# Ledger of designs, part 17: VH-VL binders against q09693r1to98

Target 1, 98 residues: q09693r1to98
Amino acid sequence: MKILASSTNYVLHNRLSNSQYEDARSKIVNFGGEFTNDAAKADYIFVNYSQINRVRRELRTIGTPLETCVSCKLIVKIDWLNEPKESLTPGNPYVIWH
Short names: E, the ipSAE of ESMFold2; O, the ipSAE of OpenDDE; V2, 0.75 times the mean of E and O plus 0.25 times the DockQ between their complexes.

## First folded at step 8 (VH-VL; framework fv_patritumab)

Design U2 (at its last look DockQ between E and O 0.36; V2 from the best seeds 0.00; counts 0 for: pae E 7.9 > 2)
Fold by OpenDDE, look of step 8:
Structure U2 (fold): chain C 98 residues (1-98), chain A 118 residues (1-118), chain B 113 residues (1-113)
Amino acid sequence: as target 1 above (98 residues)
Amino acid sequence: QVQLQQWGAGLLKPSETLSLTCAVYGGSFSDYYWSWIRQPPGKGLEWIGEIDHSGSTNYNPSLKSRVTISVETSKNQFSLKLSSVTAADTAVYYCARDYSDWAYFDYWGRGTLVTVSS
Amino acid sequence: DIEMTQSPDSLAVSLGERATINCRSSQSVLYSDNNQNWLAWYQQNPGQPPKLLIYWASTRESGVPDRFSGSGSGTDFTLTISSLQAEDVAVYYCQQYYYTPLTFGQGTKVEIK
């Protein structure tokens, strides 16, 4: 079942473990999304939301993958991939930045 | 009480890889991030990086290319590897606990002096 | 990176007198939403790891004597020892945890005059 838009690039925050990264990558692809390693070219970025204040620190720190995602429409909690909803919008409870 | 015990080789040649391990006792390993911090002799403190129980890491950009922090949750241990060492890497290396969701350090290991010399 | 600059580099104070250490961050570490400063202070004795004294700029860690206090906001912070004791001879560091990478001040050595 495809729940992510085709021709839309998704990137993962680099603070993920290798296992988490590969799992999330696989899910993105399986959900119909396109994966990129370049945050600057991504439309959406998934982040580990286990530590909200650490994520916030990343958001305001220059030079992080989040900061390099200049074209990102949304920053999404990676947990969304475990039980995805059909649409990612600013009103989605898994969206932490837009 | 939380206690951090660390160990590893203290004498290296240039280009070798530094390897240290920190074991955590008396606390919940999975509830915190764990950091490595170093201090050259007579100098200040430099944060190296951090890891959580899941293996999620964050490194100081100044060392990112050479640093690997890993975790063995089953043993409540985390490790530091620093490749291609030079004399500039001579320092006392500390493991520490990041308190909760904030990165100030409330518990520290005793430190391990690592000397890099030819 | 956020630069943390302490002043002075060294300080000699008579026993029982006030010691004042300043710390300046190159950018504000105040979170406007909750008005908390992400700033910590540490004490380090020779051959020992740093010991946490203050966090959130002004909150004392458990077990820290009342003579230690932290103040300041934004970019300028101060650690005060109201009455210096012999055991307070050490190097003190400030640290910001608002930005990554985490950064420390260069340290201030406190000695007895």
Scores: ipSAE 0.312, ipTM 0.817, lowest interface PAE 1.4, mean pLDDT 89
Fold by ESMFold2, look of step 8:
Structure U2 (fold): chain C 98 residues (1-98), chain A 118 residues (1-118), chain B 113 residues (1-113)
Amino acid sequence: as target 1 above (98 residues)
Amino acid sequence: QVQLQQWGAGLLKPSETLSLTCAVYGGSFSDYYWSWIRQPPGKGLEWIGEIDHSGSTNYNPSLKSRVTISVETSKNQFSLKLSSVTAADTAVYYCARDYSDWAYFDYWGRGTLVTVSS
Amino acid sequence: DIEMTQSPDSLAVSLGERATINCRSSQSVLYSDNNQNWLAWYQQNPGQPPKLLIYWASTRESGVPDRFSGSGSGTDFTLTISSLQAEDVAVYYCQQYYYTPLTFGQGTKVEIK
């Protein structure tokens, strides 16, 4: 079973080039995840930030405040997609919010 | 030590395009957002917009139809273009570093006075 | 947009006395999850760019004298200069970084009485 099976995934485009963004989308699909363009529908949100407060600002800017994101389970540093050695759980070192 | 050096034409006629460049020396270019901020004579500060190393931008809605911010990462430079200028665009223009993407500004350029003649 | 309003517009204070500058935001800039206020203060001397003094409402930037302090939460904030020195004569700005567009107060000019 693939590591992102049964998940819906969003990539926050901030701090990513277009090629980095498309690479992240491709990795999500290759790992068995579904991609969404709507952060409010995602189980996992991948970000190029280490600080949750910046992510909260960016999500507010795009109209998907974190406090209204009922489906969101984890916000994850995007580097996890490069070498997904451990499953995504609240204790995973790449998880910055749960 | 981080230094921001900025340059560009300081005297424009109405309808011309303002063009400014900011070069970053010392420190990381890719770990920060970079902003343009202006200050009309005798008035306060107005944030124009920001850009990161990937070219991702965020503009003040009041200016979005006329503003373009771009980046040249190989040179550690970013630039501002503001089209169709009027006398209302006369201001000192600053480039600034967004500290660790928290959106408060710890390093500023010296400023460039841009005057739009009548 | 979050409007930032400072009071007073200008302030005259005797050397060695306390200067108090108020800043009010039109919306709360307090982030409840970590109890952080997304507010900064800047000092601007004539002919110079702004200089960061305070961030997170009350944290002094490195090299800023301890006579500068920030306080307040939510929508009401204060910058205090506990003992005004000649070099503190400047214009002071508050700035919110909670939402874009990033916005600044109109400034408060501090002068020697």
Scores: ipSAE 0.013, ipTM 0.659, lowest interface PAE 7.9, mean pLDDT 88
ESMFold2 (binder alone), look of step 8: mean pLDDT 92; pTM 0.945

Design U3 (at its last look DockQ between E and O 0.09; V2 from the best seeds 0.00; counts 0 for: pae E 7.6 > 2, placed apart)
Fold by OpenDDE, look of step 8:
Structure U3 (fold): chain C 98 residues (1-98), chain A 118 residues (1-118), chain B 113 residues (1-113)
Amino acid sequence: as target 1 above (98 residues)
Amino acid sequence: QVQLQQWGAGLLKPSETLSLTCAVYGGSFSDYYWSWIRQPPGKGLEWIGEIDHSGSTNYNPSLKSRVTISVETSKNQFSLKLSSVTAADTAVYYCARDYSDWAYFDYWGRGTLVTVSS
Amino acid sequence: DIEMTQSPDSLAVSLGERATINCRSSQSVLYSDNNQNYLAWYQQNPGQPPKLLIYWASTRESGVPDRFSGSGSGTDFTLTISSLQAEDVAVYYCQQWYYTPLTFGQGTKVEIK
């Protein structure tokens, strides 16, 4: 089933484990999203939310993959991909930044 | 009490790969991040990177291209690999525990001196 | 990277006297949301790993003697040893964890005068 918008680019935080990265990538594609490796060209970025304070540290640090996502509409908890809801909006509980 | 024990080869030639392992005893491995930090002889401390039980990593950008930190949760162990070593990589390498969600270090291994020389 | 600069590089103090070490960060490590300073202090003896003394700029780690105290906020921090003891001879480091990568000060060697 497709729950992500077509012609929308999604990127993953590059500090994910290889297993997490591949799993999430597969899910994004299966959900109808387009995957990109370039955060600067992404509309959305998925991040590991297991340690929120480290994600926040990343967000505060210039030059990180998150910071390079200059065009990202939302930063989304990767766990969203395990039980996705149809709408990714700022009000979505899995959205950690917008 | 939490105890970190580390081991690995202490003498390398240039271009070889540094390999160290740290084992954690007396604490919950899955509740913390685990870091590698190094200290050149007579110098200060440099953070290398960190990993959690799931394999999620954060690396120092200065070393990211050469560093791989891995975890073996079943053994409560995590490892450091640093490729293409040079004399500049000569240092005492420490494994350490990040306290909870905060990246200050409350427990440390005894350190492993790694010398890179031709 | 956030630069941590300690001063002085070395300090000689008489036994029983006050030792003061300063640490300056190139950017503030104070988080406005929780009003906490992401700053720690360590003590390192020769041949040993660093030992955590202070975290959150002013909270003393368990088992650390009362003579050790941390103060400061934002970019300027201070580690104080109110009455220097012989066992306090060591190198002291500050460290920030507000930004990635984590960074340490260059260290301050404390000796007995």
Scores: ipSAE 0.460, ipTM 0.842, lowest interface PAE 0.8, mean pLDDT 89
Fold by ESMFold2, look of step 8:
Structure U3 (fold): chain C 98 residues (1-98), chain A 118 residues (1-118), chain B 113 residues (1-113)
Amino acid sequence: as target 1 above (98 residues)
Amino acid sequence: QVQLQQWGAGLLKPSETLSLTCAVYGGSFSDYYWSWIRQPPGKGLEWIGEIDHSGSTNYNPSLKSRVTISVETSKNQFSLKLSSVTAADTAVYYCARDYSDWAYFDYWGRGTLVTVSS
Amino acid sequence: DIEMTQSPDSLAVSLGERATINCRSSQSVLYSDNNQNYLAWYQQNPGQPPKLLIYWASTRESGVPDRFSGSGSGTDFTLTISSLQAEDVAVYYCQQWYYTPLTFGQGTKVEIK
């Protein structure tokens, strides 16, 4: 029933203030998702970036390059959490990688 | 190596719209963010906003209601529009490249002084 | 917003002497997961655009003389010019890119005297 039910979610902290980061965590939980501090274990990675190459570089700098994330299904612009009007699928406008 | 060439009108009246264009030569356009940054005479630097090749923008909240940054990827150009200018918008305006997508600026245009008359 | 505060606003340094410029951020710009400081330094000569000197707090940009060095972590950063040259007369700015809006310090004017 909840839009993030049964998902494990990571929020890339880059380009987010501490309050924006905590707000994103709260929204993930409110939408039924679980939060992880390990990007390599996430189903969804939420980011404040528009381009996948930037995300790849940031994930590499924290020691979890995208190629090591075996469970990752989608990388999503964090703005989706503000108004999740459409479900998370590869065709969703907020999805930058699938 | 990379060159940023900028142009636009340098003298405006209050309430007019500032319009500047920056053209990028000698480098990749599609792998970077492109920013506008301004500096009032004798003062510090203020980041206005950024755009990538797909048209995705991020603006300084202090200016968001009046600013539009656009891109013409086929020409390797991006533009700044700032509406409803006042004397407080008098500044040198720079275009700049975001180095390696890390949001520090390794290449800058030469700047355009925009003066808003009384 | 992360506020960047530099000190002093201006300083006068004799040729060949050391100049020290401080930058403080209102929030940490150190990301603990990659242990990197998201801080840069710029030099702006009169009538010129800013020029990148230092990024990642301490990494010198290509072509920048080795008399320029950056140090610090978290919220406190320092730009050092080990032996001031005449061409180093400029305004220096720190800048954070930890999150948007991107913000600069107010600048430190360096003069010879």
Scores: ipSAE 0.014, ipTM 0.688, lowest interface PAE 7.6, mean pLDDT 88
ESMFold2 (binder alone), look of step 8: mean pLDDT 92; pTM 0.946

Design U4 (at its last look DockQ between E and O 0.48; V2 from the best seeds 0.00; counts 0 for: pae E 4.8 > 2)
Fold by OpenDDE, look of step 8:
Structure U4 (fold): chain C 98 residues (1-98), chain A 118 residues (1-118), chain B 113 residues (1-113)
Amino acid sequence: as target 1 above (98 residues)
Amino acid sequence: QVQLQQWGAGLLKPSETLSLTCAVYGGSFSGYYWSWIRQPPGKGLEWIGEIDHSGSTNYNPSLKSRVTISVETSKNQFSLKLSSVTAADTAVYYCARDYSDWEYFDYWGRGTLVTVSS
Amino acid sequence: DIEMTQSPDSLAVSLGERATINCRSSQSVLYSDNNQNYLAWYQQNPGQPPKLLIYWASTRESGVPDRFSGSGSGTDFTLTISSLQAEDVAVYYCQQYYYTPLTFGQGTKVEIK
């Protein structure tokens, strides 16, 4: 079942390991999303939310992939991809920024 | 008490790849980030990058193109590779533990001097 | 990158006297949400790795003598050794962990006068 909107671009934070990156990429595509490597063109960004304070730091730091996602609607915890249940909205518990 | 032991080749030729390993003893390997930091002789400190037990990495942009940090969780070890070395990469290299979710360093390895010379 | 500038580069102080080291960040490292300064101080002896002294600008690491204290907020910070001891001869570094990449000051050498 497709759970991500078509014609919507999703990007992964570059701090992910190669294995995490490929796994998440595959899931995004399988869930019906469109993957992009350009954060500036992404509608949503998935991040490793294992360290919340590091995620917050990324938001403060100039020039990070997260910051370059100027058009992103939401920042989403990558764990959502493991068991997606609900739509990606600001009220979603896996959404960490909007 | 947490102890970091590090090892690797200390003499390289230009264009070779630096390779160091750090082993963690006396504490939990999971739940922390682990960093590499270097110090040229008589100079200050430069943060290279970090990794957690899952393999998630962050690199200093100044070195990102040449740096690879990896982890072997089963051994409580993490490693640094720096490709295409030059004399500018001559330094004492330290492994260190990031405290909790904050990037100040509470435990350090003893350091490994790596000299790059033709 | 955030530049960390220490002053002075070297300092000679008599035994038992106060040593003061300053550190300035090119941007504020004070986080408004928790009102914490993302600033640490280290001591490094010859042939040894840095040793953590202070974190959050003013909190002493366990085992650090009371004569060491950190103060300041925003962009200006100070490490103070209230009464210099012989074992305090070392290079001291400040470090910010507010921004990536993490950056250190250039170091301050403290010597006995």
Scores: ipSAE 0.316, ipTM 0.818, lowest interface PAE 1.4, mean pLDDT 89
Fold by ESMFold2, look of step 8:
Structure U4 (fold): chain C 98 residues (1-98), chain A 118 residues (1-118), chain B 113 residues (1-113)
Amino acid sequence: as target 1 above (98 residues)
Amino acid sequence: QVQLQQWGAGLLKPSETLSLTCAVYGGSFSGYYWSWIRQPPGKGLEWIGEIDHSGSTNYNPSLKSRVTISVETSKNQFSLKLSSVTAADTAVYYCARDYSDWEYFDYWGRGTLVTVSS
Amino acid sequence: DIEMTQSPDSLAVSLGERATINCRSSQSVLYSDNNQNYLAWYQQNPGQPPKLLIYWASTRESGVPDRFSGSGSGTDFTLTISSLQAEDVAVYYCQQYYYTPLTFGQGTKVEIK
């Protein structure tokens, strides 16, 4: 089955151009994942950050602090979507939080 | 000690593009965020945006449509362009280092006064 | 955007006396998980760039004299200069870094009375 099958996915728009954002959204769907506009409902949150504290700040800014994202399993560096060679697990090098 | 040296044209006409450059000496360029902050004469400070060594940017929404921040990592430099300036853009412009993972600023350039004729 | 409001706009304090500057944020900048207030204070001497004084609301930056202290939590913060010196004549700014965009107070000018 596809690598993101049965997952609900959110992309944090910070530090992405509009075209990068749409490209990420398209890749998620192409890999079998469902896209959501609500971070609190996502299983995976894709971000253009390597520092979790900055991600926490931006999630607070948009009104969905990480503490309220009860569904979230992983926060993942968005570059994983470019070449998803390994399945998305807590040990994956692109995962910055689980 | 880290020092930020900034330069660029200080006198502009309306509709021109403001262009400033900041060079970083005496410290690492990678591993930090770099910001532009401006201060109109006699007024407070306004954060314009930030960039890291890879070129990824985050801008103040109020200026986003007109601002471009870029890097030349091999030279430890980053630059500000602000398009379509008006008299309201008259300010001292500072470059600053974002301290570690947190957005408070421990090193500042000396500032460049940019005056836009009315 | 978080609005940062300082008071007073200016104050005059006798040499050696205490100066008190207030800063109020429109929303809390306290992160309860780490119990930290995401607030910084800057000093700007005439003709110079701002200089970092305080971060995390109360932590003094290295090289800043002990007479400078920060206090407060949540939405209400205070910068105190316990014994004003001549070199402390400056404009002081608070800044929040809990939300983006980063925002600063309008400044408080401190003068010797």
Scores: ipSAE 0.157, ipTM 0.775, lowest interface PAE 4.8, mean pLDDT 89
ESMFold2 (binder alone), look of step 8: mean pLDDT 92; pTM 0.947

Design U5 (at its last look DockQ between E and O 0.17; V2 from the best seeds 0.00; counts 0 for: pae E 7.7 > 2, placed apart)
Fold by OpenDDE, look of step 9:
Structure U5 (fold): chain C 98 residues (1-98), chain A 118 residues (1-118), chain B 113 residues (1-113)
Amino acid sequence: as target 1 above (98 residues)
Amino acid sequence: QVQLQQWGAGLLKPSETLSLTCAVYGGSFSGYYWSWIRQPPGKGLEWIGEIDHSGSTNYNPSLKSRVTISVETSKNQFSLKLSSVTAADTAVYYCARDYSDWAYFDYWGRGTLVTVSS
Amino acid sequence: DIEMTQSPDSLAVSLGERATINCRSSQSVLYRDNNQNYLAWYQQNPGQPPKLLIYWASTRESGVPDRFSGSGSGTDFTLTISSLQAEDVAVYYCQQYYYTPLTFGQGTKVEIK
């Protein structure tokens, strides 16, 4: 069950190399989504942190505390280089619903 | 009890690259983040960055362009590289363990003094 | 970055007397979801790494004497040594772990008067 939609905004929040970042961004676009740099305006946030509190800390740092981010639907930790879109399901342990 | 042992060159010339390694003993390496923190002589503490066993990193923006933290999980080690050092990088460098999913530090290495001088 | 400001920079207290160190964060470090303050205190002796004393603003680390206590919430925090002992002479640091980058106070040197 795919959870990503073609008409949604996505933000990539991670410390990636430029090439990795661009690759991930490109994939988001290829999903049919729009890329944004503002997590507050994003429906989905892509992250690559191992621990959720690190993600939350980063979100707070960028001004989008998880507890106050109404627009944020979920945080997704994926290996965007290797993971298929179909892996983004509610049953995926790397998908954090909000 | 968890013990952190760290080592690396303590004397550098300007423009060289600082390289330190921290080894973790007596506890699990996975499941924690591991940080580098430095302290200039007589000064306070500055967080440099952190890494987990999977290689996920977070860096202090003030040092991000020069810092690389890496991990060798098979050895329970993580390393710090700081390029283009100047005298301002002279400090005692500590490795530390972040407790669980929160970045307060419950175990520390003994520190390594790194002096940058021409 | 979140600025952590301690006060005073140095403190001289007589043995057995109360030592009070304040720490102020430029922004709140209280997380509403769990109602926890992401604030830690450390003790550092000369030539030694910092030692964790308090986390979550008020929880003592294991092995830390009862005379150490942390209080406060939001942006204002206090480390209290109820009865200063000789071994308490050290520099104390507060640290927030609510925001990236992690930041420390500038330190407070506690000495015996």
Scores: ipSAE 0.438, ipTM 0.818, lowest interface PAE 0.8, mean pLDDT 86
Fold by ESMFold2, look of step 8:
Structure U5 (fold): chain C 98 residues (1-98), chain A 118 residues (1-118), chain B 113 residues (1-113)
Amino acid sequence: as target 1 above (98 residues)
Amino acid sequence: QVQLQQWGAGLLKPSETLSLTCAVYGGSFSGYYWSWIRQPPGKGLEWIGEIDHSGSTNYNPSLKSRVTISVETSKNQFSLKLSSVTAADTAVYYCARDYSDWAYFDYWGRGTLVTVSS
Amino acid sequence: DIEMTQSPDSLAVSLGERATINCRSSQSVLYRDNNQNYLAWYQQNPGQPPKLLIYWASTRESGVPDRFSGSGSGTDFTLTISSLQAEDVAVYYCQQYYYTPLTFGQGTKVEIK
């Protein structure tokens, strides 16, 4: 199975251009993941932030605070999609929350 | 001690583009977020947006269509452009350091009064 | 957006007396997971930029005199100046950093009576 098989994935648009956003979405699909427009439904949330509290703020702002996403497993720096050499686990250096 | 120095044109005509620059001295530029905040005369403060050393931005939705914040990391500088100004954009404009993992502002520039003629 | 409302708009207090400024947010700024209020207070002297006084609702910034204290939780917050000094004549602002856009109160002007 592909590296994102069986996962539902959300991309937080903050700090991404439209082309960067679409590129990330395409990579998720190419890696076997499903894409969602609802952060609360995601297993993985990809972000252009290094710091979790910035992500928490933006998720609250869009009405899907992190505590309402019962399926969320990992929040991941979006650059992982450029070189996904290792599977997403809590120990992965691109993971900022689990 | 961290110091923020800011400069730019203070008098504009309607429809022109506001352009301000802020330089950071005495501290790290990377590892923080950098914001522009404005204060119309006799009014409160309005957050415009933020940028980091990589050039990634997050803007106040009320201004997003007209705002560009950019960075010159090699010079420890960041800039504000606000297009299509009107008299409503008359304000003192501040640059500020946004504390690392949080969004309160511990260092501020001295401010630049920008007046848009009617 | 979170609206921040301060009261009073203006306050006159005798030297050495207590000044109390209130701030109300339209939504809670308390994050229950870390039990912190995402609220800051600033002082702005005439002709100067704002200066950070308090963050996390009650934590004093380094170099801020002990007479400044913050309290409150959720939606209701208070800045107290326990013994007003002449240099405390300023406009004071609260600010939330729980939601984007970041928003400030309209300000409270403190004067010597």
Scores: ipSAE 0.220, ipTM 0.804, lowest interface PAE 4.3, mean pLDDT 90
ESMFold2 (binder alone), look of step 8: mean pLDDT 93; pTM 0.950
OpenDDE, look of step 8: ipSAE 0.398; ipTM 0.826
ESMFold2, look of step 9: ipSAE 0.015; ipTM 0.651
ESMFold2 (binder alone), look of step 9: mean pLDDT 93; pTM 0.952

